# Designs tried in a protein design chat: VH-VL binders against Transcription elongation factor GreA (greA). Part 15

Target 1, 156 residues: Transcription elongation factor GreA (greA), of Dehalococcoides mccartyi (q3z8e7)
Amino acid sequence: MVEKIPMTASGYKKLEDELSTLKVKRIDVIEEMRLAAMDKDMRENAPYHAAKEQRGQIEGRIKEIEHELKYADVSEYTDTNTSKVNMGSTVKLRDPKNGECCTYTLVSPKEIEPLKGKISASSPIGKAVFNRNKGEQIEIEVPSGTLQYIIEDISF
Key: E = the ipSAE of ESMFold2; O = the ipSAE of ESMFold2 at other seeds; V2 = 0.75 times the mean of E and O plus 0.25 times the DockQ between their complexes.

## First folded at step 5 (VH-VL; framework fv_libivirumab)

Design w1 (from v3 with heavy chain G104H; at its last look DockQ between E and O 0.65; V2 from the best seeds 0.00; counts 0 for: pae E 2.1 > 2)
Fold by ESMFold2 at other seeds, look of step 5:
Structure w1 (fold): chain C 156 residues (1-156), chain A 119 residues (1-119), chain B 112 residues (1-112)
Amino acid sequence: as target 1 above (156 residues)
Amino acid sequence: QVQLVESGGGVVRPGRSLRLSCAASGFTFSNYAINWVRQAPGKGLEWVAIIWYDGSKTYYRDSVKGRFTISRDDSKNTLYLQMNSLRTEDTAVYYCAREYRIFHAFDIWGLGTTVTVSS
Amino acid sequence: DIVMTQSPLSLSVTPGEPASISCRSSQSLLYSNGYNYLDWYLQKPGHSPQLLIYLGSYRASGVPDRFSGSGSGTEYTLKISRVEAEDVGVYYCMQGLQTPYTFGQGTKLEIK
């Protein structure tokens, strides 16, 4: 039997992202090995041996991540309040009508430059996104009406 | 490089039509409302019309309502102003101006195209 | 329609001296979201207008810090702390609160 591997939702996502990156790198390294193997003197083929070692490291890490994801138990662990928009957050807002994005950063009053995407928490955009999660739909009220966006990404 | 370029101006007699174009480049056109603003010779600025970022609403100054039609083609990044039943009072340089839908600011203007309506 | 009234309509200023232009609206431009929907534009001789100040007080990108905007509600002021020769032109205020958008009459600034 195999025990479940406790991890946070954030940790699970990080492993998924690493796995995706490694699978792309694996393709590149396999091609490097193929090209290097066209040299008929394998004893002296440093590029081939370097690529072979790199492939081994990549394959090993992929297997580790696949095991961890297969047996992950994320229900016992949650990231509370670390994934929500706060002061200093940068948010990417997607317009659901056309899929285009705009980016805003919550800044202190001395740094406000709205057309550059630097806004206060008390601004219409700031109030709409504060304390919200990725994927939430928000509304921004302006004189011409109510604008709808989806929080596409949150970063620091 | 962000820019707007107007075209389609000319000299016409009263009662005729012209179609102005405003070609946009260097920015996501569908994020912006676009306005037409005109300036008669020796006069101040006068707002003419707006079309919203999604094309869902258009508004006109009263003196052109029913005669002018603003439209946009987001696949071509182009704004249009169809001007019918032109009058001598419509003589002006016509500018297109970009407006960000949240902050309202005409932050990018074209160079203008001249419309002259005379007998 | 919201009427925008500028004062003065012309200024002659010695280089290096300050200048001040007032704009009054027939109704408040302060919206419930906290923004004042008032812009300032400069049209230099032979050029199209350019944005100087938006939302009453924020400088547009590339605008020198000697330009500042203030005011709220129905009364707004554009100040130039030290006028330079390149500041010559016509200054317009504009309300963006409701259509039809409306401009002030313009203030022509000249160097003495």
Scores: ipSAE 0.542, ipTM 0.783, lowest interface PAE 2.1, mean pLDDT 87
Fold by ESMFold2, look of step 5:
Structure w1 (fold): chain C 156 residues (1-156), chain A 119 residues (1-119), chain B 112 residues (1-112)
Amino acid sequence: as target 1 above (156 residues)
Amino acid sequence: QVQLVESGGGVVRPGRSLRLSCAASGFTFSNYAINWVRQAPGKGLEWVAIIWYDGSKTYYRDSVKGRFTISRDDSKNTLYLQMNSLRTEDTAVYYCAREYRIFHAFDIWGLGTTVTVSS
Amino acid sequence: DIVMTQSPLSLSVTPGEPASISCRSSQSLLYSNGYNYLDWYLQKPGHSPQLLIYLGSYRASGVPDRFSGSGSGTEYTLKISRVEAEDVGVYYCMQGLQTPYTFGQGTKLEIK
C-alpha cells in the first residue's frame, strides 16, 4: 500500500511546470553529451563529464517529481479555496471563555515546533481544525481536560 | 520581555502563614496554567500546585493539600500561593512556572523566592 | 502518583564525549491524543530550571541540536551528542500527564 502525498493545486501545477522544463533540459544535456563524446580521449573530456553529472541531477529530479505527481492527493488541499483549514493554513483560535486567541500553522513533519504554533495535521490541534470552516467550534482533548475554541480566522 | 517574578518569601516559625505572589509580564496570562514548584536546600524539584488557565481547576500535592491555596487574578496578571500552617518541611525555594494548556511544558520559570520555616 | 526513576544519578563526562540519561515512569505517559507527556529540564548551577525537551522529543527554543529526546510509553532517554562545559548542571525528567506532576530524582552532569 502506497501512501498518498498531500499537496495543493498550485503545488501540483508547479511540479508539472518544473517537470516540463526538466524534460526539455534533459534533451539538451543528452545532445551536449553526444557532441562531447565525439572527442576520442574521453578520460580528459571535461565537457562530457560535466554534462554527465548534470544529466544525473536532472534524471534524479525528474524521478522525484514523477513519483510525487503519481501519488499526489489534491482532493483535500487547494490554494484557491481558503474557506476550510488545510495543510499550510494558519488558524486563529479564540477561547470563548476569555476571548483570547492563539495561532497555529499546519506544517509538514520536519517543520513541527508546537510551542511556536507549528503543528502537524495529525496532532490534537490539527485533527480538531482540519477541514473546518471559519466560525466552527472545536474541541481539543488533553490530559487536563477538554479545551474549546472557535475558529476565528483562516489564512494561508 | 516574557517574565515571571516571585515575591513574598521569608523566615517564619512553624504554624505561621505566608503568601507568595508571582507577577507575570510580556505574555497573555489568561492563556496559561501556572504551577508552583519547590526545591528544598540541596534537594530535587518537587511540584506543589497548579491552577488552570481559566481558574476552574486547582490541584495540590498531598503534603500541602488543605494548607496551601493557589489562586490567580488575571486582571493583575498575578498568581498567588497562600501557605497556612507552615512546617519545617516546607522550607524551599519556590518557583512559579507557566504551562501551556495543550502541551503541559513549563517553558518559563520565575527566579524563585525563598521560604524558611524554623523554630 | 506516577513514579519517575532517573539513571544515572550522577555523570562525569569528558568534553566532546556523548552523555545519556534515562527516565522510566511507573505508568505509560503516552496519551490517547498521540503525545508523550514527558519533559526534560536543566538546572544550571545557581539558576532556575529551564525547559530542554518537551513531549518526549521536541527541543525548546534556543536548545542546541546536540540535545535530543527519545522514547515512548514508560522509557525515555535524553542524549547529548557532544558535551560542552555549558551543559553542567542537574537534569530532571518530569511527567505532565496527570497531577500530581512528578519529577525524577535528578542527574548531576559534571565535566571531568
Scores: ipSAE 0.523, ipTM 0.781, lowest interface PAE 2.1, mean pLDDT 87
ESMFold2 (binder alone), look of step 5: mean pLDDT 94; pTM 0.959

Design w2 (from v3 with heavy chain N31R; at its last look DockQ between E and O 0.55; V2 from the best seeds 0.00; counts 0 for: pae O 2.05 > 2)
Fold by ESMFold2, look of step 5:
Structure w2 (fold): chain C 156 residues (1-156), chain A 119 residues (1-119), chain B 112 residues (1-112)
Amino acid sequence: as target 1 above (156 residues)
Amino acid sequence: QVQLVESGGGVVRPGRSLRLSCAASGFTFSRYAINWVRQAPGKGLEWVAIIWYDGSKTYYRDSVKGRFTISRDDSKNTLYLQMNSLRTEDTAVYYCAREYRIFGAFDIWGLGTTVTVSS
Amino acid sequence: DIVMTQSPLSLSVTPGEPASISCRSSQSLLYSNGYNYLDWYLQKPGHSPQLLIYLGSYRASGVPDRFSGSGSGTEYTLKISRVEAEDVGVYYCMQGLQTPYTFGQGTKLEIK
């Protein structure tokens, strides 16, 4: 039995885009290998051997992405219910000290980009907000101390 | 565009003072801690000071404690470094860098302003 | 203070070849929240430093996939799978766990 890989629709699209990019890069690297092989003795041709290694890495990553896309389970992360924070939710957090808001979206592990506000359910922010309601106060632990926020809004 | 722009550098003699400014634009200044980092000619990076997002905490490298004061004016989106009793070893390019509290990353740096302390 | 030690301090690489830079800290940078507070920065000649990797392993916006960060606790590695001419400069690791924040000595990467 093959286990499904949970992800958001955005995460699925990101993998598709990466796959498209890698397929283009593969074509370019194969051409680099062809040109390098024509120019030098194979035993002394560092550019050829570097390109060959890069091709292997690209092909390996392509296979990984194709597997992830094949077994992706996107439907479990689509929920129009905004009463509680869940996977795929976007939460707006208000800092009570200065009133400023920050926005985070709960995503699957392959989609994580913390500085863009895309975090996992197991991250410090994710653990603090998961399964909580609008209006609740939450705490987030960081080296400088504990940060307090209020869940201002929950959306998709 | 998200930017930090330093100013106020110059050439001064030891024992004098200089005030650096760091002007922020394109982001909500009050969300971020801001750091000063310096680099002496031909040397590596050296952290100098931090002020927290709400101004409540400041920390300094030991070699500048009591001489440098970091401050912020959120109404002007501006960070300051007051440098008193300057020494020749304070000669460096000074960068301001913003830090997102939860992630600790210095994701935006200024271009730097040069401070030269010489006789 | 947390001491950050980089190796090598200088690296000369043929274009297209991989490169690896290690960084050791005098104490663990893994915080109780699960994050490793370790960053990598590149300073290109004549420019300000720029963030490459944060929290040990996440690439900053616009950083190519050929850069990767790994490690936990006291040992961290920055890898470049295929060095390009634009990668020349000085690479620094930095700990953001406790003040005073500290940088490694830097690793100068040059093209052969």
Scores: ipSAE 0.554, ipTM 0.810, lowest interface PAE 1.9, mean pLDDT 87
Fold by ESMFold2 at other seeds, look of step 5:
Structure w2 (fold): chain C 156 residues (1-156), chain A 119 residues (1-119), chain B 112 residues (1-112)
Amino acid sequence: as target 1 above (156 residues)
Amino acid sequence: QVQLVESGGGVVRPGRSLRLSCAASGFTFSRYAINWVRQAPGKGLEWVAIIWYDGSKTYYRDSVKGRFTISRDDSKNTLYLQMNSLRTEDTAVYYCAREYRIFGAFDIWGLGTTVTVSS
Amino acid sequence: DIVMTQSPLSLSVTPGEPASISCRSSQSLLYSNGYNYLDWYLQKPGHSPQLLIYLGSYRASGVPDRFSGSGSGTEYTLKISRVEAEDVGVYYCMQGLQTPYTFGQGTKLEIK
C-alpha cells in the first residue's frame, strides 16, 4: 500500500509537463541510438554510449514521475471549506509572544523550499496547519523546544 | 541587502576581556536565533554560542561556559559576545551567523572579526 | 557531544567529474518532527562559510542544482554532479540537533 502524495494543481501540472517533455526526449534519444548503431565499431562510438546513458536517465525519471502522478492527491485542494488550510494554501502564522509573522505555502514535493516558505503538507509545519481554520493556535516541535503560533490568515 | 557585520576584535593578553558586536541589517532581527562560530588559524569551524530569537535561551560550548556571555539588543539589531578571562586557545576569527528557528540552517554569515590572545 | 566525521578529508577532482563527500554522526540526527538536522557549508578561499544544503537534502537559495544532499539518521552524503572551478574550498557538515552544535573536520576540494 503506497502512501498518497499530496500536491497542488500547479505542481501536478508541472509534473505532467515534465513527463511530456521527457517522452519526446526519449523518442529523440532512441533515434540517436539507432543511427549511431549503424557503425560496427562500438569501441569508438561515443554518440551511442552517450545516448544510451541519457536514455537510462530519462526512463528512470519517467518512472518516478508516473509513480508520483499515479499516487498524487490533488482532490484535497478542491471543494473544501475555503476558510481551511489545504494544498496550495498560503498561511500567515503569528507568534503571540512578539507579534512577528511568517508565511508558508503548502506545495507539492517538487516545489519544496523550506527557507523560502514552501513546505509539504507532511512537514512539521504542514501537519500542524492542515485542515485548520483562521484563528486556531498550533504548536510546532523543534529540538530547542515548542513553538506556538496563531493562524492569522489563509489565502489561496 | 541582508547582512551581518562583526566588530570589536583585537589583540589582548591572556586573562583580559573583549566585547564583540554583530550588527544586523536588511532583515527582521527578532525572527532569528543568532550563533557565534569561530575558526582558529588554519583550523576548522567551531561553534561557540547561541541566543534564541526572543533572548529566552542561551547555550555555550563547554570551553567558554562561564567566561563568555552572548546577548542581544533587538532595538539596535545587534548581537554581543562578552569574552572574559581570555586564553590563547580563544585566538580565532569569530563569525556571527543567523539561524531560522524551525529549520536550523545558518543561511547568513558575517565577514568575521579577528581575536588574538597572546602574551 | 555529537561527533561528526567527514570522509574524505581531501579531494582532487577533474573539472566536469562528480565528487562525493560523506558525513557520519555519532548519533542519529533525525528528530521526531521528521527533519534531519544536518547542514552542509562551503568555505571558499578567503571567504566566510556559506550554506549549501540544510535539513539533509534541501538546497539553499542560489546554490546550483549540481549540488545535492542525501542521507538520514547517522549517515549523510553531499554530491556534486559536475565539479566546476568555483566549487574549490573546504566543505563542512554540521549537526544542529543539540548543543553544542558540531562540525565535521572539513573536506578540502581542489581542481586537478
Scores: ipSAE 0.539, ipTM 0.803, lowest interface PAE 2.0, mean pLDDT 87
ESMFold2 (binder alone), look of step 5: mean pLDDT 94; pTM 0.961

Design w3 (from v3 with heavy chain N31Y; at its last look DockQ between E and O 0.55; V2 from the best seeds 0.00; counts 0 for: pae E 4.6 > 2, grease 18.94 > 18.9)
Fold by ESMFold2, look of step 5:
Order: C-alpha cells, then sequence, then structure tokens
Structure w3 (fold): chain C 156 residues (1-156), chain A 119 residues (1-119), chain B 112 residues (1-112)
C-alpha cells in the first residue's frame, strides 16, 4: 500500500509546473548527449559527461514528481476554509501585546518553508493552531519564552 | 527592499566609546529580535548581543557585559550598540542581524561597520 | 556556553564533486518544541554572512537545492551535492538555542 501524499492546491500546481519544465529540459539534454557523442575522444568529452549526469538528475526528479502527483491528496486542502484549522488552511495570528500579525499555511512536508509562512501541522505553530477556531488564543513555546497569539482569521 | 545598514564605526583609542547604529527598512522592525555579531580581521564570527522584539530583554556575551549596551528605537526603525571602555580585542566588523522569534534564524544581515581600537 | 566544533576547518574540492561539513555541539540543540536550533551560514569573500540552512534542515529562500542539512541533537551535517565556483567561502554553524549564541570555528571551502 502507498500512503497518500497530503498537498495544497498551490503545491500541486508548483509540481505540475516543475514537471513541465523538466520534461522540456530532458529533451534538450538528450539532444546535447547525442550531439556530443559524435566526438570520438570520449576521455575528453566533458559536454557528454555533463549532459549524462544532468539527464540522470532530471529523470530522477521527474519520477519523484510523477509519483507525488499520482498519489497527491489535495481534496482535503482545497476550496473554502472550514470553521477549524486543518491541512491547507491559512491562519492569521495576531500578538495581542504588540499587534504583530503573521500568516501561516499548513502544508505537506515537501512544501515547508517556515520563513515564507509554510509550515507543517507538526511544527510548534502547526500543533498550536490545528483543529482550532477563529478567536482562540494559543501559546507557542520557543527557547526565548512563551509567545501568545490570537487566531484572527482562517482561510483557504 | 528588506535591508539593514550599520553606521557609526571608526578608529578610536582604548578606553574610548563609540555608538553603532543599525537602520532597518522594508519590514516591520518591531516584530523581530535584532542581534549584533562581530568579526575580527581574519577571524570567525562572534555573537555580541541581542535585544528582544519588545525591548524587554537584552543579553550579552561575557566579554562585553557591563561595557556594551544594546537598545532599539522602534519609532525610528533603528538598533543601537553603545560601546564603552573599548579594548583592542573589540576591533572587528560589526554586523546587525534580524532574528525571527520562532525560528531563530538570522535571515537578514547588514553590510557591517568597522571598529578599530588601537593605541 | 554551548561549544560548537566544526570539522574540517578547511576543505579543497574539485568542481562538481560533493562536500560535507560536520558540526558538533556540546549540548543537544533539540528543543522540546521539536526544532533543532542549528543554523548554517556562508560568508563569501568580501561579503557579509548569508543564511543557508536553519532549524537543522530547512533551506533558506534562494539557496540552491544542492545544499542540504541534516542531523539532530549534538551532531549536524551540511552537504553540497555538487560544488560550484560560487560556493567558495567560509561556512559557519551556529546554535540559536540559548544565549550567548555561538558559532563554530568556520570551514573554509576552496576550489581545487
Amino acid sequence: as target 1 above (156 residues)
Amino acid sequence: QVQLVESGGGVVRPGRSLRLSCAASGFTFSYYAINWVRQAPGKGLEWVAIIWYDGSKTYYRDSVKGRFTISRDDSKNTLYLQMNSLRTEDTAVYYCAREYRIFGAFDIWGLGTTVTVSS
Amino acid sequence: DIVMTQSPLSLSVTPGEPASISCRSSQSLLYSNGYNYLDWYLQKPGHSPQLLIYLGSYRASGVPDRFSGSGSGTEYTLKISRVEAEDVGVYYCMQGLQTPYTFGQGTKLEIK
């Protein structure tokens, strides 16, 4: 059995775009290999060896993306927001002391970029907001202390 | 554009004082802890001090504690380092660096300002 | 203070070959929230440091995917799958778990 891969709609779109780009690049690299192979000095054929290595990396990434797209589960993470934070939700957090607002989207492990606001459900922020409603106050423990936030908004 | 710009460095004799400034732009300054990091000529990076996002806590490396004071003025988007009783060992390029509260990463650094302490 | 020890302190690499840098801390950097508070920075010649990896394994924005971080607790590794000329500089690990924050000694990466 193969586990479904949870993914946001934007994450799915990014993989589709990357796949399209890689397929075009694969065609170019294969052609470069064919042209370079006409040089009979294989010990000095750096263009051929570079293209061969690049093809291997491209083929591997294509296989990964095709697998992820095939088993992607985006139905739970698309469309309008529910009343509670779930996978694919975007939450706006407000620090009541200084008015700081931060926006985070719960994404799959492959899409995590914490400084861009893309976090996992298992992260400190993700655990604090998961299955919570708008208006709830949450606490996040970090080495510098306890941070307090209010869930100001939940969206798609 | 998100940036930090240090100023106030110079050449001074031991025992004198300097005040460094770090001007922030392109982001909400009051959301971040800000650090000073220094690098002596030809040497590695050395953390100096931090001030929390709300100014409530400051911490210093032991070698500067009691001599240096970090402060911030959020209305001017400016961080300061008051350096008193300077020693030759304080000679370095001083960087300010932004730290996000939850992640601890220094994702934005200034270009640095040079402090030279020599007799 | 948490002592950060890097190995090796210098590294000479042929372009296209992999590189690996280790960082050991005197105390665990894994916090109870699940994050490892360990960052990697690159300082290119004549430049200020730039963030490469944070929280042990997350790549900063704009950092090529040939850079990866791994490890937990007291031992961490930065890997470059294929070194390029632009990767030259000094690499530092830093712990952000407790003040005073501390850096490793630095690892100078050179081509050839």
Scores: ipSAE 0.265, ipTM 0.651, lowest interface PAE 4.6, mean pLDDT 86
Fold by ESMFold2 at other seeds, look of step 5:
Structure w3 (fold): chain C 156 residues (1-156), chain A 119 residues (1-119), chain B 112 residues (1-112)
Amino acid sequence: as target 1 above (156 residues)
Amino acid sequence: QVQLVESGGGVVRPGRSLRLSCAASGFTFSYYAINWVRQAPGKGLEWVAIIWYDGSKTYYRDSVKGRFTISRDDSKNTLYLQMNSLRTEDTAVYYCAREYRIFGAFDIWGLGTTVTVSS
Amino acid sequence: DIVMTQSPLSLSVTPGEPASISCRSSQSLLYSNGYNYLDWYLQKPGHSPQLLIYLGSYRASGVPDRFSGSGSGTEYTLKISRVEAEDVGVYYCMQGLQTPYTFGQGTKLEIK
């Protein structure tokens, strides 16, 4: 049996986009090597050697991504087909009193930016929505008081 | 464009009244608590008052309680500060500032309007 | 009232050098939800205040990464890793935990 690599549809898309970008960079670096090689002293041709090293890094990453895409298992994970909030989910919350609508994405601690809607699962909002379904009402306690929201949508 | 614009400042004598307005645009006004903050000439920032996003609660610094009234008209996207019995110590630039509901940050400020109370 | 105390009250810095500003509160600003309700604002000469740092450590949108905030509870620090001419102004900390909200006295940053 060949090992599959589980990933979401959005994860697969990100790898595809990175691959496309790297293939463009590869073209540029190969041309840079060609132009630098017109200098006939290779021992002190720093532009040539820098470009050669960069090409190696790009080729290595391309091979990694091509492997991951080849063996990706996306059938169980989509950013449009989810039943419960989990890590990587984007939730749309609506305050039923005033119609306020806000969107939060559950991210790792390194990516937290609360005013941009990027929060941790352990944040007040994250705790309230984690493992919940679309349509559920939640409450969030903050210094300004208790906020009530309905989970209007869940996506990736 | 998310914006707050204050108006209604001017020069008045002690004991008189002024009404400041803060017009909001580019965001849904009813989602936010709004604050008044003032700055006397050459001095630091001083919080004055807040009205909650649903209008249900207002709070004031002690030195203005009973003289100032904060209010909001969500149909006009406008915050007001009615300032009665003005004193020379109320001379300041007055800013309105939007408070984000969950994080408490004043993320949007107006440019300010100047109130001068002198005899 | 929560008293906010800044140190120093003024600071002269050579361009390219670091700067550090302390803010101390008379009681903890750490709320039970895990957030520290402490903000930093910059008021440039002739301008209204702008948010730099919120919840003790998060940079507001568009704020350069040379600005960083740290601390918890009653003690907070704003650092500028390399001061630039555009950083001139007065820096304020503010607690947003309890009304009346209160600011520190301000720290005036100047280029020398």
Scores: ipSAE 0.260, ipTM 0.644, lowest interface PAE 4.4, mean pLDDT 85
ESMFold2 (binder alone), look of step 5: mean pLDDT 94; pTM 0.958

Design w4 (from v3 with heavy chain E99D; at its last look DockQ between E and O 0.53; V2 from the best seeds 0.00; counts 0 for: pae E 12.1 > 2)
Fold by ESMFold2, look of step 5:
Structure w4 (fold): chain C 156 residues (1-156), chain A 119 residues (1-119), chain B 112 residues (1-112)
Amino acid sequence: as target 1 above (156 residues)
Amino acid sequence: QVQLVESGGGVVRPGRSLRLSCAASGFTFSNYAINWVRQAPGKGLEWVAIIWYDGSKTYYRDSVKGRFTISRDDSKNTLYLQMNSLRTEDTAVYYCARDYRIFGAFDIWGLGTTVTVSS
Amino acid sequence: DIVMTQSPLSLSVTPGEPASISCRSSQSLLYSNGYNYLDWYLQKPGHSPQLLIYLGSYRASGVPDRFSGSGSGTEYTLKISRVEAEDVGVYYCMQGLQTPYTFGQGTKLEIK
């Protein structure tokens, strides 16, 4: 079974909109490359190389979005089940070693803002907390070892 | 709406000249290459010529080289095909077609204008 | 010049059934950017041609998803999963790789 990617319905729609926009941009960039390459004198100039780089970025993002949409597990998450972490939850984690706390909110891929604690359910922290209860200890693998946290609080 | 409208067709005798026009509206004309494509009565489609978005390059099918000239006037959003030394084999409906960018995906076609070359 | 050969030249299809049209080019239409420069057009009776498929497999805006294009290199196929009455007309493939751009001879689709 292929692992599903949790996201909200609004997150799914945002990915669909971005995909549509990128497909239009892809058409434009392909034709600009073709123009440059058909005139042999232009193939090795800066416009050709810039368009080639842009095409690569667009194709990569399209493939990423198509994968996320294909394996999306779409739900409308609410705080009606605040006993377990799910999409839209805000989780307070306590490091039992030093007592430090950090707060994360599980959001769709389009809403990710790591510096503000908005992370995806597919991130290392997101995977560790998903579907867990308040009070549970979780482990996160990092290059330096295994970090342990306790789920202190769950809210919307 | 995005539109191409051909005009200037008619009945002429062999050896004479005719100038076709293609008026564009609803899009930024100077961003697109435009093609002429023709269709003889009861026959298939035949590409005739292309002009690049900036007018810097033109290409023609061999049978019209030296007789036909494609040009554009971006200030009037108009494409032209000057057809000299017309032959009976040039009898066709002539379409202008917008090339999505430069090469391929002719996404907008005009309704066509009929050219008949006969004695 | 790149020669484009369509098969069949005429096709009679029962409504609701699939249809398939082949197009072969005398040389590869795959360009170094990874795309196949092959279009499909439909000319309905009394109308101008309309774009269906570009770059081998991409549907033009407003074209129903029952139309699909496939193939690469020198061999291409247009498929209609469920033929409808409005699909009647002549289908053309065209190569847009190099001038002179060239069309196939056309495939007339009729409803039986």
Scores: ipSAE 0.005, ipTM 0.517, lowest interface PAE 12.1, mean pLDDT 83
Fold by ESMFold2 at other seeds, look of step 5:
Structure w4 (fold): chain C 156 residues (1-156), chain A 119 residues (1-119), chain B 112 residues (1-112)
Amino acid sequence: as target 1 above (156 residues)
Amino acid sequence: QVQLVESGGGVVRPGRSLRLSCAASGFTFSNYAINWVRQAPGKGLEWVAIIWYDGSKTYYRDSVKGRFTISRDDSKNTLYLQMNSLRTEDTAVYYCARDYRIFGAFDIWGLGTTVTVSS
Amino acid sequence: DIVMTQSPLSLSVTPGEPASISCRSSQSLLYSNGYNYLDWYLQKPGHSPQLLIYLGSYRASGVPDRFSGSGSGTEYTLKISRVEAEDVGVYYCMQGLQTPYTFGQGTKLEIK
């Protein structure tokens, strides 16, 4: 269905953990608002207004996470030990000319973390490795030219 | 172990004073508002006073206002209740109770100390 | 002062059966932040009170699932789905919306 949100099992767990943390923080902020309101002058109450703003941010993020978890489709991206690169796969790419390796994990758009090697299947690297087997040589088009790698290993 | 321990109760005549102490351990005392709650023999619970985590606000029930003073010493992790001009109706077990961020959820209670005001 | 009224004031229950205690406040306990400032406490015989439910419906840490709180505004209910021997004692509701904080009269629960 169009409303489903693809994600890995790791991504789903990360959202659950964030949700739990936010629900605890929400309770603390509610009490900060009540504490500030006991001071009786709401027009000059900077602590109350700061807590109110923080509560709004927390409530908004909670609603967003609850929606994402409700419509999550983790089965499409479950880590597996298959012979082909798919969503959720971690690939080790070796430069055949110098032996250097780099590692990437294919994740959903909501889970992209480029500094950690978590990339989308639609990225140049993702497109080049998708549906490929261990040992295949791939070519990646980048603005500076064509890079060549060998898929040295596939894992989850 | 999170704990509150009251002390300083006793038997006194009307018009006299007592000072109750509540020693806290196992948690960061300066993060919490603390309350005094009392219970007369065979009766229900009655809230007495609260002091905020930073000591900036204190509130009292009307029948003790002007006679009782709640205070805290965060360097000793101790809450106090100075009880002046005691009356027979002040006779009760006095509990200190931690207010979970002052929204009334008293999540930790002491064992209580008994105050008897009798002539 | 907000007056808190409990009913019943005493309750005798056979083990394994449900129990329900009502609490009514003279003013709404629903604050503008969307929360109901109503707690439930149990005082077991010879013990200090312990928190069961806060903000109307949230169970305190370590409180069994058989305890639940519900209600809003001026009407609140504590339910015990299956009463056990350890549940004996006096139950109090308390409003935490404004000082002076006030308790209900208490409901004594006994085992038949």
Scores: ipSAE 0.005, ipTM 0.518, lowest interface PAE 11.9, mean pLDDT 84
ESMFold2 (binder alone), look of step 5: mean pLDDT 93; pTM 0.957

